# Designs tried in a protein design chat: VH-VL binders against q86i44. Part 11

Target 1, 197 residues: q86i44
Amino acid sequence: MSGQNILKCKKCQLEITNKIITNHNSDTFHEQCFVCKLCSTPISDPYFTDKETGDFYCAKCEVIRNDQSKPLRESLGFCSLCYKYFRQNEDILTIDLERYHIGCLKCTICKKGINNEKYYREKMTSKLSNYCCEDCFEKVDKCNGCNSMTLGQTLLAMGKNYHANCFKCFKCSEIIKPNSPYSINKQTNTPSCQKCN

## First folded at step 4 (VH-VL)

Design a05 (framework fv_guselkumab)
Fold by ESMFold2-Fast, scan of step 4:
Structure a05 (fold): chain C 197 residues (1-197), chain A 125 residues (1-125), chain B 111 residues (1-111)
Amino acid sequence: as target 1 above (197 residues)
Amino acid sequence: EVQLVQSGAEVKKPGESLKISCKGSGYSFTDYWIGWVRQMPGKGLEWMGIIYPGDSDTRYSPSFQGQVTISADKSISTAYLQWSSLKASDTAMYYCARGPSYEITITFGSYFDYWGQGTLVTVSS
Amino acid sequence: QSVLTQPPSVSGAPGQRVTISCTGSSSNIGAGYDVHWYQQLPGTAPKLLIYGNSNRPSGVPDRFSGSKSGTSASLAITGLQSEDEADYYCQSYDSSLSGYVFGGGTKLTVL
């Protein structure tokens, strides 16, 4: 017969009846519960504890995990705009091999999230695109000069919308600037700048 | 019409370097990704990687990362696939294919709409 | 083994219907990524047959159709003809690989 206090493992909360491991805070653990999560070796000072999981990491593995250790479900990846991981069974929007949470992409025109709905994308560069929702795309007139989507200020000329750089003289191809005089050939419905008349 | 025309068949020895080409025509070359797909004799299709010719942004399949180099020269509308040191296991038909456009899209999920005729690479002693 | 699973072969007689399955997982088809299908005639490069689960490019007859449900997709060919004899590949995107994946291919034989 012997008298001994019942000790519980701080990690698993079960009684310790075999070898007791004690840390610098006088917390007690099962031998198998006080190991590095990444390398499985017994913990020694200095060591680190993940506050969310309660898992321990030795000094070497703490350096490694800051660079290489991935959270659960790393295979699903993370959103390219907010840098948060995708959840299992979450809908993921993929555009040009980049992945996004539904709603992280914003319509350039109305600023609303694009959420599992029809969208339109306008290329700016290989790494930068403007997106718009279906409602905004239906309301955006195409430029009469280049026949492409208009996302900002346009010139209203001859009853039609133009990008500023797309309203050109038919004869010399120079840009007709806003508030500059021009003539319309009513037979061909084409504009000509003042100097080409 | 849209066309992708690949370079001719190659017969090489292990350890040799090789660079094969894929020339696009009939469309704006810098507005579409170009993908490379391998087909070993009697086997299925394997995606190797893609490149966006406008800025040479390149993405590789994990199986091919470090094994090949994909590049493009937008001035001549040509994409390339290159090996520094060939292995007998590189014997295969190699296809280039036009990938997703970087323009107006109404859905997500990307496919390859036009394919080159293929370049047969044979590596043997 | 391929990430997307197809039967290695299917066969049918002229005029019959055949269905080719493409089975994925939660990281590809189950994650909502579209499925596309390619036809490869003997000695030729693959050709796009179906895109976006069920859409046909111009020139593809309506006897070819695609569908998707859960983690799987299917290609159906009705009114089977001898010129349909080819290899068929499904393709999707896989988030765990951050890239495109193909099925292993199905050889269709017209008897």
Scores: ipSAE 0.000, ipTM 0.444, lowest interface PAE 15.3, mean pLDDT 79

Design a06 (framework fv_guselkumab)
Fold by ESMFold2-Fast, scan of step 4:
Structure a06 (fold): chain C 197 residues (1-197), chain A 125 residues (1-125), chain B 111 residues (1-111)
Amino acid sequence: as target 1 above (197 residues)
Amino acid sequence: EVQLVQSGAEVKKPGESLKISCKGSGYSFTDYWIGWVRQMPGKGLEWMGIIYPGDSDTRYSPSFQGQVTISADKSISTAYLQWSSLKASDTAMYYCARGPSYEITYTFGSYFDYWGQGTLVTVSS
Amino acid sequence: QSVLTQPPSVSGAPGQRVTISCTGSSSNIGAGYDVHWYQQLPGTAPKLLIYGNSNRPSGVPDRFSGSKSGTSASLAITGLQSEDEADYYCQSYDSSLSGYVFGGGTKLTVL
């Protein structure tokens, strides 16, 4: 084809003359065309595309638009935590491309279900996050290395909580892994890895 | 030649006090933790506690906290396990074992490399 | 509850292979803590057999090997000999207890 660098928005089919937004499939969009249909917020992963209309929906709005009275929601499969099918008129929470019953995602601290309320997220990996409710957020311990919240598995070292990647050798600054030996200098109360002992 | 030598077998009555010993040799005694492990007749191993002889820092298993006292005398390279009042349920083989050369509360995956021969304690009326 | 689970017994004939499992939880093996193995011959003190999941101390033959995956660890013994008849214990560290934990032990019988 042409050597001209002229791109068309995949959503509206008009030429893009200003900012170009590119998705993970290398499709290009106008900034205003790559937004959630229901809340008008700019799209970020995870997001959903309606195959019939081409409209985009963020994870929260996808749950809202699928709230239909049906005998079973077989097209939505089963909950990724309890492995039971979604029932008629049942609210569904979609996070990181996985689907959960409302209440199956539980606060790590108090174990109560997370139900349409404000919650806080600690992202462990691209596939897994830990959650806590607003009441527990104010009580949660902070990591002594990065001063951010700790919800999942933490390392208790020197009487303080650490994320796995935040407990570091005092001498070389390298991460001391949960399964690696280290020394505490009893006089200075500082940790050092085996190489620095 | 690292060696841990424990005191001899004891036969006691309920309510009596007892102190058994574990003497280390062939290494720097103050540089390693010494752990105590119980084995009831025909049963498995249970960790009781551990001591760092260099400063007598002592840590106990929750099930043994307040039931025994662990101590050490670094001048004679000896660790001790003591009961103020023995019970029949204290009948067991008691082992001392050399632990890590680093802080155990903040140690990931430490082990016991040398073990004493054991002290058999029998408590009966 | 948070203790390590081992089968109470395992048996094999001379020359065969046996595997002893050690199942933990998210607060010990699942948290990344190493697994160590001890051999206790009848009437003797335990002896360190494997440390740091898969390492052998000097004097331990290569017939003994260790592995770890997820929340579990395994001890493999190949070329069984009558001298291998003993109790075997796994050991790790548990963050919820802030202490050392042992498995219940496995009695190996060489038929």
Scores: ipSAE 0.000, ipTM 0.428, lowest interface PAE 19.3, mean pLDDT 79

Design a07 (framework fv_guselkumab)
Fold by ESMFold2-Fast, scan of step 4:
Structure a07 (fold): chain C 197 residues (1-197), chain A 125 residues (1-125), chain B 111 residues (1-111)
Amino acid sequence: as target 1 above (197 residues)
Amino acid sequence: EVQLVQSGAEVKKPGESLKISCKGSGYSFTDYWIGWVRQMPGKGLEWMGIIYPGDSDTRYSPSFQGQVTISADKSISTAYLQWSSLKASDTAMYYCARGPYYEITVTFGSYFDYWGQGTLVTVSS
Amino acid sequence: QSVLTQPPSVSGAPGQRVTISCTGSSSNIGAGYDVHWYQQLPGTAPKLLIYGNSNRPSGVPDRFSGSKSGTSASLAITGLQSEDEADYYCQSYDSSLSGYVFGGGTKLTVL
């Protein structure tokens, strides 16, 4: 109480002036310091800590770092989908600055591995994409809000498919979430959220 | 036929803002990344950054992070490179180029297959 | 300076063979990332010449070939012609920078 209340990152021991991350032990970290050492994604439970280095590893990467069944291929890193090593003599693919095992890119419709053929991507977020093969592309429904393809989870509303972020109130433009109440204007056939009614 | 057409040459003074464009045609604009590359007079190529037009996801070279803004408008198949305050050291030829595609092959890496003609930016008083 | 090292210049007579080197490190070519080559004719935009270490795009003559070994790559041009006089750039990906890197460029002069 008589001193300054300076919040310090447990990992780097420097002052936290912006966003803070707190773990279940009430330890505080910079956002960039509480990440998986191997995949660089933010840590969530369960996670593992290396006793010698203090580095954190997510559950998937802890399994990967302990897998020594095959030698690493020239430090190419890890597949961005399955988070497993590239091994000697494995074929790899580089797309959008990320690396993948050939077999890890699967069509979301037919579940067949995509390999040495044309495919199509639905980019859901900056960190999440869905893929489909050429044959399945012609079967893809479009989102009625943005008119782009739908491969992943969609919201079925008013008899039509929408990306979760594309079903919006006609009056306030806020996203109408799954299982949330909304009203339909009988004359315009448009949805409105509860607070706009 | 695939083409990237860039905006015309610009002559600006230090401190002025500028936004140059790169319009794609002859292909599905949202299926490819668009990269920006700088070439200073008499010098080599420098990668500045890359954008995915479908959701405007961008990645910058460490040397250009915070110095420029890359954006895209997929409704008109156009990518942009913008400066809030130009410096004399920004004098260069700027190229846009088409980046990675959805086609799978074990022989591909991340490369630029089609290039715009370049936009010359001169910053002097 | 550039992350990938190329000789500033190379020269040859018509009909001769020249080789342009591209030297990287363990974070790029040595990490297994592919090397691509671009040709820039005077006053023009760069053009893709070789991709994926050794592949030629449609329209590129067999006289151009690429190879990769260890931390380095090479572009070989056989049967030199005056129209080959240009700047040549190698390009790869660097894991330490999480981005694309270009060589400093090599000016080919056909005597």
Scores: ipSAE 0.000, ipTM 0.437, lowest interface PAE 16.1, mean pLDDT 79

Design a08 (framework fv_guselkumab)
Fold by ESMFold2-Fast, scan of step 4:
Structure a08 (fold): chain C 197 residues (1-197), chain A 125 residues (1-125), chain B 111 residues (1-111)
Amino acid sequence: as target 1 above (197 residues)
Amino acid sequence: EVQLVQSGAEVKKPGESLKISCKGSGYSFTDYWIGWVRQMPGKGLEWMGIIYPGDSDTRYSPSFQGQVTISADKSISTAYLQWSSLKASDTAMYYCARGPDYEIEVTFGSYFDYWGQGTLVTVSS
Amino acid sequence: QSVLTQPPSVSGAPGQRVTISCTGSSSNIGAGYDVHWYQQLPGTAPKLLIYGNSNRPSGVPDRFSGSKSGTSASLAITGLQSEDEADYYCQSYDSSLSGYVFGGGTKLTVL
């Protein structure tokens, strides 16, 4: 059609008529075509592309796909953190039904291995958690709203750290979303959303 | 037909050295580990150690580390169990047994599917 | 030294059911390692009877079955026959010893 720029998905070669995804090479894709081949989740950096098929793989699935472990003498399953198989006569750390190589469970703060010692967990999602050792627990920043530890991403508001769901309007208790405007009451030093001011 | 054939019975005196053998046939000898198991008269089975003949990687039970030597010669499909100096307490039946497959046995854990007939070792003064 | 505990003896009459227990700990059966069972007839070498908790090798009658729960495993023999009179051993792997472990053995007597 004259005067129209038609974008085609590099993966499926069909016309893109709604939301487009653009990668660092300026290639365009349907949202549903720019996903990891193995886990089907949307791609984000870093990611890997198979040269022969053009399929995409997230960092986790690239490790799984390319696990060229030495021929197994006896395998007891795989580590939930590094996704490499256990070997016969290897010591295995078991926490909440998940199995880990000794030393694979590392403190996110000091990067030292957590080997059957007391540890602390921040649950990010149903499948993702951050961990820290006891020595680092006292030093980690706490959320100003709930006073629990913060190891992952936090919202910086009023010069303090908050979990995203802990920064709330003082008047209506509704969550103040990231980058949303809010006001500070000068007398009480408390935040309020735009609807309550 | 998978078969493990062990050397014949031995009668020895304390302080003597001994080396007994276990010859595999009917399968690829370097595809499986070979374990050694002791059974003292009237007693139960005790795992002593295991060897992978392909590279002589050997793992010992803590109770037998330093007490015996396990070795293998893959060119003649034979594993060995050796004592430098026998004691009366070494009197027992010794079995070799085929252990896990090098590449396949991952679901069931380690077990011994074929056993030699046993070598009776008697150590007496 | 026996790390897995079995009763020293069990008995039954022909046609009955007997069960042989194998009790471990958190470092072996409780750690998730499979349990295997061996039959040793008088004067013979042990023979693999059950592997991987509940699987039978070719040639083993379906009268023999295995199970595992928690830190323990059991071998069940139904339709008991005189030919079943033997010693029975459980075997697993122990992570604290980094090695294979056998039960003390159970002598089955067919009355």
Scores: ipSAE 0.000, ipTM 0.419, lowest interface PAE 20.1, mean pLDDT 79

Design a09 (framework fv_guselkumab)
Fold by ESMFold2-Fast, scan of step 4:
Structure a09 (fold): chain C 197 residues (1-197), chain A 125 residues (1-125), chain B 111 residues (1-111)
Amino acid sequence: as target 1 above (197 residues)
Amino acid sequence: EVQLVQSGAEVKKPGESLKISCKGSGYSFTDYWIGWVRQMPGKGLEWMGIIYPGDSDTRYSPSFQGQVTISADKSISTAYLQWSSLKASDTAMYYCARGPSYRITVTFGSYFDYWGQGTLVTVSS
Amino acid sequence: QSVLTQPPSVSGAPGQRVTISCTGSSSNIGAGYDVHWYQQLPGTAPKLLIYGNSNRPSGVPDRFSGSKSGTSASLAITGLQSEDEADYYCQSYDSSLSGYVFGGGTKLTVL
């Protein structure tokens, strides 16, 4: 009855009195013991086990922990571009809310490393940020709608480059989407959407 | 005001041991690495090594690996440079300097922003 | 000997302009690492003069300026004054050594 049903967590060797988690090998764990060591999320297949500590790692965190640059302190973090650990004696370039290894963040135009004090980011980029150095900033093409630089995908309309969100109807200010019809007022050289024609 | 204050000048014989110190004040000691730089009489600056006081992670220049020991005691905001057996060729001015921030740098490759006044070590028979 | 090469000496008259070069390689300045400059007045510890190629710490006069191009950097001093007599060192980071490297130093003499 009581004694015959005692299960112990394989990770911590203490009795399991709450929810029991089992793996493919029928080993039992506390719910809080069968989690990724680095991100603390519950383990799901595929996962990896450190042979010395018995700690578990999800697929993403296994890539991070195998970096030879792994810091001695886990709180140091990892590069937002390459997703590998910072070394404790390594310079960290911080731009906006993200951190990068020195050399991971490069100018889109000249391909040289970017200094934290001399960079420009393309505005209106939805996920990937494109960056350029100060020397390239003046030479890069500008969006005709917002007069800011263009480093990524642009819309060519009326012979000019636009960010997707910058090509707007002159009358209603709604974004004119790709494949949407529009007309041009030849006197003012401004676009208007179908609703405003 | 950020300051690094080093121990006083030393006169030693070859074969003797020595430990010199560098005490930081005016900032959070565990937020920055501390580097050691040698300057032989009439010569230039040579980087010896660097330590992060928060966990004693220590890195050495290849030229100084195995020749000196760098350590730190964060409870008294002090870093140390130590020789087990001094040589006449160790005669030099030794500087400690505040290195990169543990968390963030604003340059592509770190620099030393505050320097100690130096400790002159003379090794002669 | 030194990983970064500087001329051993440079001289100028008061009010003139002098430049000090710092030449590296593909593992340091050529890899994109910034160059920093230190001034060492006679009998004193080095003091940070320029960081991140061209930035001045508070208290450094605008007579001092830095630049970087390719595998080399330069320190320019305009309106040269007698108190500028000092040794000047460039410093960068070297990826092949995983450590900090200094130039050999340049002695500036004001005539």
Scores: ipSAE 0.005, ipTM 0.454, lowest interface PAE 12.4, mean pLDDT 80

Design a10 (framework fv_guselkumab)
Fold by ESMFold2-Fast, scan of step 4:
Structure a10 (fold): chain C 197 residues (1-197), chain A 125 residues (1-125), chain B 111 residues (1-111)
Amino acid sequence: as target 1 above (197 residues)
Amino acid sequence: EVQLVQSGAEVKKPGESLKISCKGSGYSFTDYWIGWVRQMPGKGLEWMGIIYPGDSDTRYSPSFQGQVTISADKSISTAYLQWSSLKASDTAMYYCARGPSYKITVRFGSYFDYWGQGTLVTVSS
Amino acid sequence: QSVLTQPPSVSGAPGQRVTISCTGSSSNIGAGYDVHWYQQLPGTAPKLLIYGNSNRPSGVPDRFSGSKSGTSASLAITGLQSEDEADYYCQSYDSSLSGYVFGGGTKLTVL
């Protein structure tokens, strides 16, 4: 019988099983979650948080992102990734029902733009998705529960990678949430929640 | 059925103004871009510009910026191509074509799936 | 000066295979933008023949196929028929121009 208490990332709400980053408020983050959204530099004080997206910005990039000219036309809307207005005559990438600046859609792994090539995506939240180019797709880890790809962030349990919602009790099929104890059946090598143990 | 119907042929003199039309039917007009394409006699296709009728977002080819005005009236499902002062070099067949939809476009720079029959514009003195 | 280069003409006999090339650069086809093909029969408006590199609209025979590799694309026509005699245009998007670009067109003659 073994289990682990998992520390949770303040930004993505998923378990932290690798290097932990702590801010001055004693909040904890994945290393890859505590970076500036615009320049990808690791965050240090002072920093700013976008209330709508939860994204972090360093002091330099906060000045840049707030220096927006009034949009020429409000009807063009704004980018689903950076939430800045589209300007007249700027390139817009449309995927399904959402619009993006061409330069905003970047591969999570290699950081190259995904505006004109095959790509793959993993949804984290209704507003947040990880994207991966075709070249990097072959290098992506797979979820042990659903056997689908994972990008950047995974729950590490029993030495294997899972999407947070794919780590389930073998007996009752309920999701075993972060920071919850669980038991391992040594003969079947399957997890069970505390209630089913 | 999806259809784009263009206005009839025009014969004009240099310096005159002209506005030709392209009426869409059989689909949601405001959900698709409308492009304009020029074909000079005996020559190939040249993209002039596109408009999204839902918000009148308009983009021009660098070669046609300032030479023509593209507009749309979504209340009557009609797009327009206009010249303030025609030149003899404007003599050509002009096509409208339905461009990408914001709903189904995987990448910007999609294709033109339905085309109007063309409007022949002849500019001579 | 077209941004996408096509041969001005190609010819074949009935039943043969012909291919029409479309050569771009790093700012268009080489950047990964899809290539689409149009058929223009004499005296008519262009018609979409191939979209998204290799897909056929309803009603287009499987004798027509498209492919893309690197900075170039190709339209292949197998089992050539006299009704295929037309002008063929490739089209993509160019990021440096922020707009759509057409090839110069290829006249197919069925001998």
Scores: ipSAE 0.005, ipTM 0.438, lowest interface PAE 13.1, mean pLDDT 79

Design a11 (framework fv_guselkumab)
Fold by ESMFold2-Fast, scan of step 4:
Order: sequence, then C-alpha cells, then structure tokens
Structure a11 (fold): chain C 197 residues (1-197), chain A 125 residues (1-125), chain B 111 residues (1-111)
Amino acid sequence: as target 1 above (197 residues)
Amino acid sequence: EVQLVQSGAEVKKPGESLKISCKGSGYSFTDYWIGWVRQMPGKGLEWMGIIYPGDSDTRYSPSFQGQVTISADKSISTAYLQWSSLKASDTAMYYCARGPSYEITVKFGSYFDYWGQGTLVTVSS
Amino acid sequence: QSVLTQPPSVSGAPGQRVTISCTGSSSNIGAGYDVHWYQQLPGTAPKLLIYGNSNRPSGVPDRFSGSKSGTSASLAITGLQSEDEADYYCQSYDSSLSGYVFGGGTKLTVL
C-alpha cells in the first residue's frame, strides 16, 4: 500500500501542486483536466465519461457525441467541424489548436475543399471564423477598420467597407450602428457619433 | 524585421510577486499567438501557455494552469508572464516565442518561428 | 519524463552524417501532428530549424533535413561542422494533454 505523499491528476498523470478538483469518486484532477472533451468548459453535474477513452462530456455534448462514430480504444480525437472521430491513417488538417477532416474545411466563397494549401480567415473566434482559399483571398474586399477580409455582410460607410463591429466613433470608441447618424472630420477623415459631435 | 524583446534578469525571494514582459515589433502583434516556454538550469524546454493578443484568448499547459498568469497589452505590443507568489522551483530561463498566425494558416500545425532572448529568473533566499 | 523521447547526446566528426530521433506515441506524432525542430546554440535562445516535418526556414542550410515515419521523426545533419554543436529539440502537439510538447533535447558534440 502506498501513502498519499503526491497527488496526481487522474486524467494527465502529472502532479497537482495548485487547485485540486475532486469528483464524487474522490478522484483528483487539475482544474483544466476536468473539462468537457467537446466544448472544453469545466465539468459539473450531470456529466458523462467514455469508459474506453476516459474523456468527460457535459450533458449538451453527450447528445452530440451519441451521433458520433464508435471511437477507438486509443482515440485519435475528433474533427472540430463535424464532431466525428478520426480513423487510423486518415489525413488530418491542423489549424491553430483544432483538427479537421481534410474534406470538412471548405472555402466560404467558392465552396471548394481546402486541401494541404494556404488558407485565410477573418479575425474571429476559431469556431465563428470563415475561411477562404488563396485565389479567393485576392478577390475579397477588406474591412477598413481591422484590415481583415470580409466574407459576410459589410457596412458601407465613408465610401469604405467595414464589419458591423469595426465602424466606431473616433472619440468614444462606441460602435456606430447601421442607419445611425454620424459626422466626419474632413481633416482627419474620422467618424464621430452624434453624442461626440 | 520581426523581433521579440524580453525584460531583464530578475533576482527574487520566495513569496514575492513578479511580472516579466515580451515586446513584439516588426509585425502585426495582434495577428499571432505568443507562447511562453520555461527552461530550468541544465534542463529542456517546457511549454507553459499561449495567448492571442487580439482578444486575450489564453491556453495553458496542464502543468502550469493556476501556477502563472499570461496576459497581453496590444496597445504597446507586449505580452506578460506573472507569478503571484514565487517558489525556489521557479528558478529558470523564460522564453517568449511567436506562435501560429490567426489570419494565415497552413497544414503544418503550430510551431514557434521567432524567439525572444530569454529572461533569467532566480528565486533564492 | 517528456512525452517525446530523444537521445540525450549524439556525436560525430567533421564532414560526417548524424541523425537525431524523436519518438512519440499515438496521441501526438502517431495521431498525424507535424514535428518541428529547434537548434539552441550555447548561451542563446532556441531558433526554428525545421517546421512541418521537413521544411526549412529561410537561412537554414540544406545540410539539415527532417523526416517523419509512424510515431517517430528524425533530424539529419550532413557535412557536420563545429558550428553545429548545440542542443536540438523536437516539438509536436499532444491530443491527450491538449497542448504543445517538446522532446527532452539532444546535445550534439562535434569531435
């Protein structure tokens, strides 16, 4: 029998030196290791555990994973777009810290697959980002506020295109909403909302 | 030219707080993640965490979650690594490094293309 | 130990070929994640040497090459020079840890 001199995380097997999370079975975890496999949010009751992989799922994500293909004993992970597990020897595309089936990532403009080539995205969260291929990147307008590509609807103001959240008052930095009045300083070519003018 | 310039060496006592910095120049600071890597004396490299300065999205390695705080101030193109209470075991060289770009990606996974010169932190009584 | 295993040291004479291995598992290299290599000269910061298994950044001599097979990767250095004395680190991503992982490092000595 071993004494309790070192607390190890049951998920990653590394020593716990700071905050300890304990489940109802008295298993101990790093705070970041006791998270949902699909959405990465901290686990709270009710939650589910995959017996083969040891991965945790929150109630919402358990519904999603029940539609997934049967996982391997040693999981290769799953695609961040379709939420299905990777097969052995399958080609996987890695963008930032997310993984995708090669066939799942499509150019928003031309709808062709993005396969082993350069791709471009709007400056958005990874799950809300739209992607386009290199050919389409050269053809899209850019937002005058953030200088990033515009793949959706844009606000046309001062003769230039903006993302809705990028057209801001120069003085107060508040978003100037569509159909809201604003004034232009002709010397600096900057917009100001009604309250700052 | 792309450069990451880190703050100077620090000598501290256990229990003291510390915040070290990494200033980027020669590129769009908000378009790239910034990672922090520890190297204990005579030991190898350990990834600590990474931050996207554009929205302050931060990811930590399991070993460093709760041990340190990573932050960034995009108005001055500077990322930070902070301890609330230092331990002797924190004695190490700390590197910042530029990670993947947010707007331009390729099928090569995440790697660190430019590194700061390092900040030596010595914690002793 | 580190999740990516490298030999602690390797040696060769000037002009010779050396290889440095990086052994992973099914959760990292075996899962299809790319391997990147860094060179750390004595007293300096690491420098990117190889990215995406086999690509060289601008300014890296073609004497350095990378390869990947199964759960392992290798860095090859041909025409070995005294200036190549350094520590070499492999790096990948691990799905079970949800994070970046480095090899333990290999010290190259030129005899």
Scores: ipSAE 0.005, ipTM 0.496, lowest interface PAE 11.1, mean pLDDT 80

